# VH-VL binders against RNA-binding protein 26 (RBM26): the designs that were tried, part 12

Target 1, 75 residues: RNA-binding protein 26 (RBM26), of Homo sapiens (Human) (q5t8p6r532to606)
Amino acid sequence: TKLELRKVPPELNNISKLNEHFSRFGTLVNLQVAYNGDPEGALIQFATYEEAKKAISSTEAVLNNRFIKVYWHRE
Key: E = the ipSAE of ESMFold2; O = the ipSAE of OpenDDE; V2 = 0.75 times the mean of E and O plus 0.25 times the DockQ between their complexes.

## First folded at step 5 (VH-VL)

Design a19 (framework fv_rosmantuzumab)
Fold by ESMFold2-Fast, scan of step 5:
Structure a19 (fold): chain C 75 residues (1-75), chain A 120 residues (1-120), chain B 111 residues (1-111)
Amino acid sequence: as target 1 above (75 residues)
Amino acid sequence: QVQLVQSGAEVKKPGASVKVSCKASGYTFTDYYIHWVRQAPGQGLEWIGEINPSGGSTGYNQKFKNRVTMTRDTSTSTAYMELSRLRSEDTAVYYCARDHWRSWGYFDYWGQGTTLTVSS
Amino acid sequence: DIQMTQSPSSLSASVGDRVTITCKASQSIDYSGDSYMNWYQQKPGKAPKLLIYAASNLQSGVPSRFSGSGSGTDFTLTISPVQAEDFATYYCQQSYSTPWTFGAGTKLELK
């Protein structure tokens, strides 16, 4: 259920902006900016696998920024 | 295998419009942006714009924004570029090319090109 | 718009030579440790072919005699040794910001 974002510009790496974008795909249960000490990283956790899968399968740029990359979070 | 197949050559009068197609096959159409790039005779490459086939969102080079419209049909995996109010300076080969939405932004596959001649 | 200045505009070489083509961006095209710079080869009557992406990554199926280097604003494409099929026009391209822009091209000609 967890997605990891990389290359998020610091100006866009805030809870409000990321929540606004990712809540379109489902219910967010956890959202961490600057995840794992990376000022351009973030962790997005959805309530269900299907919601997370919908988000990662979307080809629309996150916050209209193609530099932002979405990956499955590796435990 | 991956292919982008474009419509055939067009000859138009100044003031007309042209609509070029680019049919994709061999991959998931919605995973790749389609870009349009042109090349006038003996000249270099010029980026016209892009379309995301998944949502249909477009981005145009300001030079063309008032004359270009990009669309797609996901049922046929086809992208279209329409250029209106044609001028002789629009005489060029027009290419479509794909760019994976997660990539660094590069064109790994190109269409064969569509030659447009605009003359009176 | 980001301007890509490519040099030289033309270059003559013999089979077996080492040739270098340079490309300068009017501003840095680096983001988060990556350079958004690509190189293409074009032969007459054909669509361009991707050679190098993200400054230094060789595209699958492209011979290892092609290599790319650079970061920030200054980039180089090297062909060594030049083979007969390499006589073509080469273009650099930035994908850092729209509009995506290309260099004017370098024509590699047989000496």
Scores: ipSAE 0.052, ipTM 0.788, lowest interface PAE 5.1, mean pLDDT 91

Design a20 (from r17 with heavy chain E106G G107Y M108F V110Y; framework fv_rosmantuzumab)
Fold by ESMFold2-Fast, scan of step 5:
Structure a20 (fold): chain C 75 residues (1-75), chain A 121 residues (1-121), chain B 111 residues (1-111)
Amino acid sequence: as target 1 above (75 residues)
Amino acid sequence: QVQLVQSGAEVKKPGASVKVSCKASGYTFTDYYIHWVRQAPGQGLEWIGEINPSGGSTGYNQKFKNRVTMTRDTSTSTAYMELSRLRSEDTAVYYCARDHWRSWLGYFDYWGQGTTLTVSS
Amino acid sequence: DIQMTQSPSSLSASVGDRVTITCKASQSIDYSGDSYMNWYQQKPGKAPKLLIYAASNLQSGVPSRFSGSGSGTDFTLTISPVQAEDFATYYCQQSYSTPWTFGAGTKLELK
């Protein structure tokens, strides 16, 4: 259910922008900016695996920014 | 191995539309963005826009946004660029090029051979 | 839009020479430790060919006599020693933000 974002520009790494983009794929349970001490990192957690899978399977640029990459979060 | 093969030369009158194709082979079509770049005779390179073949999302250079449409057909691994309301300054060679959008870096490692468009009265 | 100012517009060289082409971005094109700057070679009637990506990385199959350097706004392509097949036009390109933009090109001509 958890996705990790990398290379998020600081001006786009805010809760409101990320919530607006990712909420269209499903219900967000948790959203952390600057995740794990990385100012360009973020954690996105969906309510269900299917919602997270929709988000990561999307080939559209996050916030119209090609630098932002989406990965499955590994604990 | 990897190839991008474009459609042949076009001659159009001002006000017409042109649709250029770019057929990809030798790789997974949906893993790479396709960009379109043009070059007027004796001039430099100008970026027109990009398409993500997987979802079909596009990004256009504002200069062309009201005249350009990019599409793709995943069953034939072909990308298309349509440019409408043609003017003489659209006379150029049009290239498609691939870009691995999931890499950290953006660059064009393979290009099509180019399609020459001549717009004249 | 990010402007790429490339210089010189043309230069003449002999086989065996060291040549340097420069490219200046109107703003920094560095992000997260990388420079989003690429160099392409174009011969008459042909599509451009990637030489260098991310400022200093040599594309597979490109001879080591080509090298790139720089960061931020100032970038350089060096060809040393120049060979007969290197007489072509060279373009720098930023992939930092859309629209992606190219320098005006540098034509390397045989003396």
Scores: ipSAE 0.018, ipTM 0.744, lowest interface PAE 6.1, mean pLDDT 89

Design a21 (from r17 with heavy chain G107A M108F V110I; framework fv_rosmantuzumab)
Fold by ESMFold2-Fast, scan of step 5:
Structure a21 (fold): chain C 75 residues (1-75), chain A 121 residues (1-121), chain B 111 residues (1-111)
Amino acid sequence: as target 1 above (75 residues)
Amino acid sequence: QVQLVQSGAEVKKPGASVKVSCKASGYTFTDYYIHWVRQAPGQGLEWIGEINPSGGSTGYNQKFKNRVTMTRDTSTSTAYMELSRLRSEDTAVYYCARDHWRSWLEAFDIWGQGTTLTVSS
Amino acid sequence: DIQMTQSPSSLSASVGDRVTITCKASQSIDYSGDSYMNWYQQKPGKAPKLLIYAASNLQSGVPSRFSGSGSGTDFTLTISPVQAEDFATYYCQQSYSTPWTFGAGTKLELK
């Protein structure tokens, strides 16, 4: 259920903007900016696997910024 | 096999329009941007614009903005570039190319074979 | 627009040589630790072929004699040792900001 974002510009790496984009795919349980000490990282956690899968499978760029990359979170 | 196949050569008069097609196969069409690049005889490469086949959003080089339209048909995995009000300086080979923006690859890894456009009176 | 200044415009080499092509961007093309510089090879009558992406990453299927380096504004493509099939035109390209722009090209010719 967890997705990790990389290369988020600092001006876009805030809870409000990320919530605006990712809430379209489902219910967000957790949202962490600057995740794991990376000022350009973020963690997005959905309530369900299906919602997370929908988000990572989206072919639209996050916040209309093609540099932002979405990965499955690995612990 | 992954490939982009373009429509055939065109000969047009000044003032006409041309519509070039680029048919994708061997991959998920909506996962990649399609870009259009041209090359005039003996010259270098010039970027015209891009389209995201998912949603159909486009970005154009300002030089072409008022004359170019990019579209796609997801049912046939085909991208189109229409260039209007043609001039002799539009004589060039036109290429489509894909860009896997979701990965590390902000680059054109697969190209069409090119479509030759000749604009003459 | 970001201007790409590529040099030299042409060079002559023999099989076995080490050749270097340079490209300068009019502004930094670095973002988040990566440099958005790509290199392509083009042979007469053919579409360009991707060699190097993100300044230093070798595209799958491209021989290791091709390498890229640089960051910020200054970038280099090295071919070593040159093989007979490498005589072609080479282009650098930035993918940092639209419009994507290419260098003017370097024609590598057999001595």
Scores: ipSAE 0.098, ipTM 0.788, lowest interface PAE 4.8, mean pLDDT 89

Design a22 (from r17 with heavy chain E106D G107Y M108F V110Y, light chain T98Y; framework fv_rosmantuzumab)
Fold by ESMFold2-Fast, scan of step 5:
Structure a22 (fold): chain C 75 residues (1-75), chain A 121 residues (1-121), chain B 111 residues (1-111)
Amino acid sequence: as target 1 above (75 residues)
Amino acid sequence: QVQLVQSGAEVKKPGASVKVSCKASGYTFTDYYIHWVRQAPGQGLEWIGEINPSGGSTGYNQKFKNRVTMTRDTSTSTAYMELSRLRSEDTAVYYCARDHWRSWLDYFDYWGQGTTLTVSS
Amino acid sequence: DIQMTQSPSSLSASVGDRVTITCKASQSIDYSGDSYMNWYQQKPGKAPKLLIYAASNLQSGVPSRFSGSGSGTDFTLTISPVQAEDFATYYCQQSYSYPWTFGAGTKLELK
C-alpha cells in the first residue's frame, strides 16, 4: 500500500500539495514529506493496494511535474 | 533527432574550477532529467548527479556534493556542471546523459560525446 | 551505496561464440516487479550506448543477439553469436537507489 516518491522539487514536497494530487486515487492513511532525509522524497500510504496500484499506474504527471517518479516502497 | 552536444576539452591546474556544458536538441529539454557521469582514464563509470531542467532541482552523489554545482538554461536548452577545487584525480571524460523517466524506469537512452578534463600541474 | 560486482573483468572470444557477463548487486534492486538494472556498451573514445534496460528489455535499434536476464541481485548479459563489432567494454548499472552505481566493466576481447 505504500508508494515512495522521488525527484519531488522541494517547493512541491509539502503535505497539502501531495494530498491534493494523491487523494484522487483513494484514501491516504499516511503521508511523509522529506522521507528518509531526502528533501525530494516522500512516502504515500493508501488504505488499500488497489488504490496504490491505481496511483502508480496513472499516466498523469504528479502535480504537473513530469519528473516526479512514483515507485512501490520496499522499506 | 535527439542530440546532446558537449563543450570542448579543458586543461586545468589543481585548485581551479571547470564548467562543462551539454546542449540538448531534438526534444523538449524540460521533459527529461540530465545526469552527469565521469570516467577516469582506463577506469569505469561514476555517477556525479542529476538536474531537473524544469524546476532546476538537483541531486548529487555525496562524494561530490561540496564541489559540484549543476545548473541549466532553458532558453538555450543547455545543462551545466561546474566542479571546483580540482585535483589530479578529477582527470576524466565527463558525460551528460538523458534520463527516460516516462515508463517509471530510469535509464540513459542518449549520451553526450564527452568532455575530456585534464588536471595537471 | 549499492555495490555492483561485474565478472569477469575481461574475457576473450571468437566471432560466433556465446559469451555471458554477470553482475551482482549488494542488495536487491527489484521494485514493483521491475529490476532497476541497465546494461551499456562502450567502444574506445566513445560514449556508452544503452543496450538493455530493466534487466531484460532490449533497447530499440539494438540487435537481438544481445539479451539480459536476472532479478533481485543476480543479473546476466548474453551476447550470442558474437560479431566483430561487439568487441567493446560492457557496464551494468543500477537505478534503484541514489547514488546510481555502475559495475567496474567487462572488456570483451578478440581471441
Scores: ipSAE 0.013, ipTM 0.672, lowest interface PAE 7.5, mean pLDDT 88

Design a23 (from r17 with heavy chain L105P E106Y; framework fv_rosmantuzumab; at its last look DockQ between E and O 0.16; V2 from the best seeds 0.00; counts 0 for: pae E 4.0 > 2, placed apart)
Fold by ESMFold2, look of step 6:
Structure a23 (fold): chain C 75 residues (1-75), chain A 121 residues (1-121), chain B 111 residues (1-111)
Amino acid sequence: as target 1 above (75 residues)
Amino acid sequence: QVQLVQSGAEVKKPGASVKVSCKASGYTFTDYYIHWVRQAPGQGLEWIGEINPSGGSTGYNQKFKNRVTMTRDTSTSTAYMELSRLRSEDTAVYYCARDHWRSWPYGMDVWGQGTTLTVSS
Amino acid sequence: DIQMTQSPSSLSASVGDRVTITCKASQSIDYSGDSYMNWYQQKPGKAPKLLIYAASNLQSGVPSRFSGSGSGTDFTLTISPVQAEDFATYYCQQSYSTPWTFGAGTKLELK
């Protein structure tokens, strides 16, 4: 249910921006900016797998930035 | 039909600014990012930045330390790049170029003819 | 920034030869099933011309004697057979992340 973002420009890597984009795919239960010490990283956690799958499968540019990368988070 | 036509050669002194234009034709200007790339004499290619003509958002190479400003005028289908506080090492040919694919970063398929900038005392 | 190490810096070939140019990225440039490597040809006094995009896709109007391959960090451009009009400088370029960066170029010269 967790997605990891990489290459998020610092001006976009904030709770408001991330919530604005990702809440369209489902209910967010956790949102961490600068995840794991990476100023360009973030963690997005949805309530369900289907919501996370919808988000990662979307062809819409994350935060209107086509270089932001989205991965499944691995424990 | 698809083409980018740039403004003419410029000669500037150190400390001045230059503004290069890039007029697009033969396609929907707002559908494709415009990039600026430079090439110093006898050297390779260096990416300066990009602009999304839809909305005007930009992304710059940090090397230019806020010396570059990219703008566009959608009514004339023209992109602009302004480089300020010029130095002799800014002497180069400056190209504008269009994204290869709409919304996908697969390089640049249409290039302007280049604008030669010479910075000297 | 992603560094692109291109080799060789120059080479000589005859018409009919097979030529291979390599490009190595300082980190993987793969994402979601694509490798974000592009190849350009540039002749003196002219703008670069896109040959290959996404590592292996031939740009429209480019002859099939040009091909690209590779993934991750290691990429090649192959020209076979070399024709008279292919003597030029070739650049690799990553479009994985900003700033976009180019290799230093490979000059292909007539032997």
Scores: ipSAE 0.178, ipTM 0.808, lowest interface PAE 4.0, mean pLDDT 91
Fold by OpenDDE, look of step 6:
Structure a23 (fold): chain C 75 residues (1-75), chain A 121 residues (1-121), chain B 111 residues (1-111)
Amino acid sequence: as target 1 above (75 residues)
Amino acid sequence: QVQLVQSGAEVKKPGASVKVSCKASGYTFTDYYIHWVRQAPGQGLEWIGEINPSGGSTGYNQKFKNRVTMTRDTSTSTAYMELSRLRSEDTAVYYCARDHWRSWPYGMDVWGQGTTLTVSS
Amino acid sequence: DIQMTQSPSSLSASVGDRVTITCKASQSIDYSGDSYMNWYQQKPGKAPKLLIYAASNLQSGVPSRFSGSGSGTDFTLTISPVQAEDFATYYCQQSYSTPWTFGAGTKLELK
């Protein structure tokens, strides 16, 4: 249910923008910017696996910015 | 075979509109952005704009001052570029090209054969 | 917009020569360890062909005599040794920000 973002530009790496973008795919239960000490990183957690899968499968650039990469989060 | 095949040459008068098509085959159409690039006779390459894989987002070169519209049809794997209010300066070869949505910063690795547009009175 | 200054505009070479084309961006086109620079080859009456992506990566199917280097604002395309089929026009292109922009091109002619 967790996705990890990489290479998020600082001006886009905030709760408001990321919440706005990812909420369209499902219910966010956690959202953390600058994840794991990476200022370009973020952690997005959905309520269900299906919602997370929908988000990572989307061909829409995150916040219309192709710099941003989306990965499944690994514990 | 991966390819982009564009519609044929167009001759238009100033003030008219043109719609060029770009049909994709041999690959998953929805995995790639489609770009449009033009080249005036004897000149260099000029980026016109892009359309994302879903077709829900476009980016246009402001130089065209809202004269360009890009669309795509997933069911036919075809992308379209419409340019309105044509002027003589729009005379050029127009290319479509793809770039992968996940593999950026890859370049435009497949191009159409080009569509010649001639705008004259 | 990011301006791409490409040089030279034209150059003559013989088969077997080593040639270098330069492209300078008006601002850095690096982000997170990547350089958003591509190189294309174009022959008369044909569409451009991608040679190099991300500054130094050789596109699949492109001969190893083509190579790209550089970062930040300064980039180079090298052809060595030049072959008969390499005489064409070459363009650099940035994909760092829209609008994407190209260099003015370099025409490589047979001496």
Scores: ipSAE 0.728, ipTM 0.929, lowest interface PAE 0.7, mean pLDDT 96
Fold by ESMFold2-Fast, scan of step 5:
Structure a23 (fold): chain C 75 residues (1-75), chain A 121 residues (1-121), chain B 111 residues (1-111)
Amino acid sequence: as target 1 above (75 residues)
Amino acid sequence: QVQLVQSGAEVKKPGASVKVSCKASGYTFTDYYIHWVRQAPGQGLEWIGEINPSGGSTGYNQKFKNRVTMTRDTSTSTAYMELSRLRSEDTAVYYCARDHWRSWPYGMDVWGQGTTLTVSS
Amino acid sequence: DIQMTQSPSSLSASVGDRVTITCKASQSIDYSGDSYMNWYQQKPGKAPKLLIYAASNLQSGVPSRFSGSGSGTDFTLTISPVQAEDFATYYCQQSYSTPWTFGAGTKLELK
């Protein structure tokens, strides 16, 4: 259920902006900016796999910024 | 093979509209943005805008914003660019080109052959 | 809009020469360690062909005699050694910010 963002510019890497974008796909249960010590990283966790899959499958640019990359989180 | 095939040459009167098509084949149409770029005779390249074929979202160069409309038909893997209120300065070759939105915003790796538009009285 | 200033506008060379074309952006086009500069080749009556993407990456199928370098605002395309099929017009282009913008082009001509 976890997605990892990379290359998020500092001005967009905040909880409010990321919540506004990703809550359109489902219920967020966890959101961490600067994830794992990466100032351009973030972790987005949805309540369900289907919600996370909808978000990563979207071809809409995150916050209208196509440099932001969305990956499945690997532990 | 990956290719973009455009509609044929057009001759229009000033004030008319033109709609150019760009048919994609050999790849997943919705994975790549389609850009439109024009080139007037003997001149350089000018970016008109882009469309995301998946959601249909568009971004236009402000110079053309009030005259250009980009659309797509996912069932036929075809992108369209309509330019209205034509003037002689719109005489140019119009190209469509793809870029891979999922990777870094790199350059346009596959281009259509171009559509020549002549606007004259 | 980001303005791309390309120089020279034309350049004469012989087969076997090393040729350098420069491009200057009106503001930095770097993002997160990458530079969003692309280079294209265009021959008369043909669509442009992508040579270099993200400043220094060679497009698949493009000969290694083409190379790109630079970061921030200053970028270069180098062709070495020049071959007969390289006489064409070259364009730089930024993909950092919309609208995407091109340099005015450099025509590489045979001496």
Scores: ipSAE 0.169, ipTM 0.806, lowest interface PAE 3.6, mean pLDDT 90
ESMFold2 (binder alone), look of step 6: mean pLDDT 93; pTM 0.951

Design a25 (from r17 with heavy chain H100G; framework fv_rosmantuzumab)
Fold by ESMFold2-Fast, scan of step 5:
Structure a25 (fold): chain C 75 residues (1-75), chain A 121 residues (1-121), chain B 111 residues (1-111)
Amino acid sequence: as target 1 above (75 residues)
Amino acid sequence: QVQLVQSGAEVKKPGASVKVSCKASGYTFTDYYIHWVRQAPGQGLEWIGEINPSGGSTGYNQKFKNRVTMTRDTSTSTAYMELSRLRSEDTAVYYCARDGWRSWLEGMDVWGQGTTLTVSS
Amino acid sequence: DIQMTQSPSSLSASVGDRVTITCKASQSIDYSGDSYMNWYQQKPGKAPKLLIYAASNLQSGVPSRFSGSGSGTDFTLTISPVQAEDFATYYCQQSYSTPWTFGAGTKLELK
């Protein structure tokens, strides 16, 4: 259920903006900015696997920024 | 298997419009941006613009301003570039190419064969 | 617009040589530890072929004699050793900002 974001510009790496984008795919149960000490990292956790899969399968750029990349979180 | 196939050569008079097609196969059309690049005889490469086939959003090189329109049809996995008010300087080979931006592949890894456009009297 | 200055415009080499082509961007094309520089090979009458992406990553299927290096504004493509099929025109291209821009090209010619 967890997705990891990389290359998020610091000005876009805030809870409000990321929630705005990712809540369109489902219910967010956890959202961590600057994840694991990376000021450009974030962790997005959905309530269900299906919601997370919709988000990662989307080909639209996150927050209209093609540098932001979405991955499955691997612990 | 992955390929982009373009429409055939065109000969146009100044002032006319041309619409070039680029048909994708072997991959999920909506996962990759499509770029259009041209090359005049004996010259280098010039970027015209891009389209995201998923949402249809476009970005154009300002040099082409109100003359270029990019569209796509997701049901046929085809991208189109229309260039209007043609001049002799538009004589070039026009290429479409895909961009794998999402997978860190920020380069154009698959190209169409090119469409030759000749604009003359 | 980001300007790409590529040099030399032409060079002559023999099979077995080491060849270096240089590309300079008018501003940094680095973002978050990556350099948005690509290199292409083009033979007469054919579409360009991607060789290197993100400055130093070899495209799948491209021989290891091709390598890319650099960051910021200064980048190089190295071909070593040159083979007969490598005589072609090479282009650098930045994907950092639209419009995407290309260098003017370098024609690698047989001596």
Scores: ipSAE 0.226, ipTM 0.825, lowest interface PAE 3.3, mean pLDDT 91

Design a32 (from r15 with heavy chain S54R H100S Y101F; framework fv_rosmantuzumab)
Fold by ESMFold2-Fast, scan of step 5:
Structure a32 (fold): chain C 75 residues (1-75), chain A 121 residues (1-121), chain B 111 residues (1-111)
Amino acid sequence: as target 1 above (75 residues)
Amino acid sequence: QVQLVQSGAEVKKPGASVKVSCKASGYTFTDYYIHWVRQAPGQGLEWIGEINPRGGSTGYNQKFKNRVTMTRDTSTSTAYMELSRLRSEDTAVYYCARDSFRSWLEGMDVWGQGTTLTVSS
Amino acid sequence: DIQMTQSPSSLSASVGDRVTITCKASQSIDYSGDSYMNWYQQKPGKAPKLLIYAASNLQSGVPSRFSGSGSGTDFTLTISPVQAEDFATYYCQQSYSTPWTFGAGTKLELK
């Protein structure tokens, strides 16, 4: 259910902007900016696996910025 | 095999419009942006713009913004570039090329064969 | 717009030579540890072919005699040793900011 973002510009790495983009795919239960001490990192957690899979399968650039990369969060 | 196949050569008069197609095969069409690049005879490469096939969002080079329209049809895995109000300076070979949506880092790895446009009176 | 200045505009070489082509961006094209810099080869009547991406990464299927280096604003493509099929025009390209821009090209000619 968890996706990790990398290379998010600091000006876009805020809860409101990321919530607006990712809420289109489902219900967000957790959202952490500057995740794991990375000012360009973020963690996005959906209520279900299907919602997270929908988000990561999207080919649309996050916040219209192709520098931002989306990965499955690996423990 | 991954490939992009473009429509054939066009001859147009000044003031006309042209619509070039770029048909993708061998990969998931919606996983890559499509870029359009042109090359005038004996000249270098010039970027026209890009389209995200999934949502249809576009980005245009300001030089072409009021004359270019990019679209796609996901049912046929085809991208289109329409250039209007043609001038003799638009005489060029027009290429489509794909690029990974997740990163501008990996370059345009697959190109169409090119479509020659001649604009003359 | 980011300007890409490519040098030289042409050079002559023999099979077996080492040749170097340079490209300078008008501003840094680095972001978060990566350089948004690509190199292409073009033969007459053909579409460009990607050789190097992210400044130094060899595209799959491209011979190891091609290599790229550099960061920030200064980048280099090296071909060593030059083979008969390498006589072509080479272009650098930045993908850091739109519009994407290309160098003017370097024509590699047989001596």
Scores: ipSAE 0.014, ipTM 0.717, lowest interface PAE 7.4, mean pLDDT 89

Design a33 (from r15 with heavy chain Y33G N52Y H100G; framework fv_rosmantuzumab)
Fold by ESMFold2-Fast, scan of step 5:
Order: structure tokens, then C-alpha cells, then sequence
Structure a33 (fold): chain C 75 residues (1-75), chain A 121 residues (1-121), chain B 111 residues (1-111)
């Protein structure tokens, strides 16, 4: 259910902007900016796997920014 | 087996419009962006714009914004580029190409064969 | 727009030579440790072929005699040793910001 973002510009790495983008795909239960000490990192957690799968399967750039990379969170 | 196949050559009069197709096969169409690039005879490469097939969002080069429209049909894995109000200066080969923007690969790794457009009176 | 200045516009070489093509961006095209620079090869009547992505990464299936280097604004494509099939036109391209822009091209010609 967890997606990790990398290379989020600091000006876009805020809860409001990321919530606006990712809530289109489902219910967010956790959202952390500057995740794991990375000022360009973020953690996005959806309520269900299907919602997270929709988000990561989208080819649309996050916040209209092609530098932002979306990965399944590795535990 | 991964390939992009474009529609055939077009000859148009000034003021007309043209719609070029680009059919994808051998990969998941919605996982890659599609770019359109043109090349006038004996000249270099010029980027026209991009479309993300998953949501259909587009980005156009300002030079073409008032004349270009990019669309896609996910059921046929086909991207389209329509250029209107054609001028003789639009005579060029038009290419579609894919990119893997969410990976380390930001390059256009697969290209269509090109569609030749001739605009003449 | 980011301007890509490519040099030289043409160069002549023999099989076995080492050739260098340079590309200068009008502003830095680096972001978060990556350089958004690609190199393509084009032969007459054909679509361009991706050789190098992210400044220094060799595209799958491209021979190791091709290499890319550089960061920020200054980038280089090196072909060594040149082989007969390498006589073609080469283009650099930035993917840092839209519109994506290409260098004017370098034609590699047989001496």
C-alpha cells in the first residue's frame, strides 16, 4: 500500500500538494514529506493495494514534474 | 517486437490540417509517454510536444500551441497528432517516439518510422 | 528555452580513430544528481536511435565504443574506435525542461 517518491523538488514536497495529487487515486492513510531524512523524499500510503496500484500505474507526471519518481516502498 | 508504426505520407494544401497516427505494440501503451518530433528536409530535430497516454495530459512547444492537438485512444494503443493551418514551412518528416519518464531512462528509446508531410500549392 | 550548442557541425575521421563531439546547454540541466542529457544517432532516411541517456548511460544494444560524459552545462560524446557503420549524424538533446531541445547535429564523415 505504500509508495515512495524520490526527487520531489522542496517547493513541491508539502502535504497539501501531494495530498491533492494522490487523493485522486484513493484514500490516503499516511503521508510523510522529507521521508527517511531525504528532503526530496516522501511516503504515500493508501488504504488499499488497488488504490496504490492505480497511482503507480499512472503515467501522468506527479504535480506536472517529470523529475518526481514513484516506486513501491521497499521494506 | 516493441514498435511504433505511423500512418503514411500526406500531401496537403496551405491552410489544411493533417492528423498523423502512431500505433504502439509490444508493450503496455499507458506505461510510456509519447513525443512528437519533426525534421524539415536537410535540417535538425524539433520537439513538438508530448502526451501521457494514461490520463491524456499534454504538453506542447509554444511554437505550435495554437495549431497542434495531441490525443490518444487506449483501446487501440494509438496516439495522434493533428496540425492545423498548414504552411509550406511545415513540410517535414514527423516522428513519434516513446520515453520511460518514471525510470532512469529519460531518453526516447523507440521511434516510429516517420510520416512525410508535404505542404504545397 | 534551453539552447543546445553542438560542435563541431561536421568532422572527418577514419576507421579506428577516436572522435569527440561536444554539447553545451545554455543553463544547467542537472537535477538531484542526474544530468538530463541524451545522445542520438541518425542515418539518412531513418529515425534517430538512442545511444546514451542521462549523460553517461549506454542504451541496451549500443556498442561500448560509444560513451558519454559531462554534467551541468558541458557534455561530450566519444566514439572510439570509429567503425564503418558509425558514419552518421549525431544529436544531443536535453530533457530537463520543456520544450525539449536538440543540438543542431554533428555529421561524422569518412575521410
Amino acid sequence: as target 1 above (75 residues)
Amino acid sequence: QVQLVQSGAEVKKPGASVKVSCKASGYTFTDYGIHWVRQAPGQGLEWIGEIYPSGGSTGYNQKFKNRVTMTRDTSTSTAYMELSRLRSEDTAVYYCARDGYRSWLEGMDVWGQGTTLTVSS
Amino acid sequence: DIQMTQSPSSLSASVGDRVTITCKASQSIDYSGDSYMNWYQQKPGKAPKLLIYAASNLQSGVPSRFSGSGSGTDFTLTISPVQAEDFATYYCQQSYSTPWTFGAGTKLELK
Scores: ipSAE 0.024, ipTM 0.746, lowest interface PAE 6.2, mean pLDDT 88

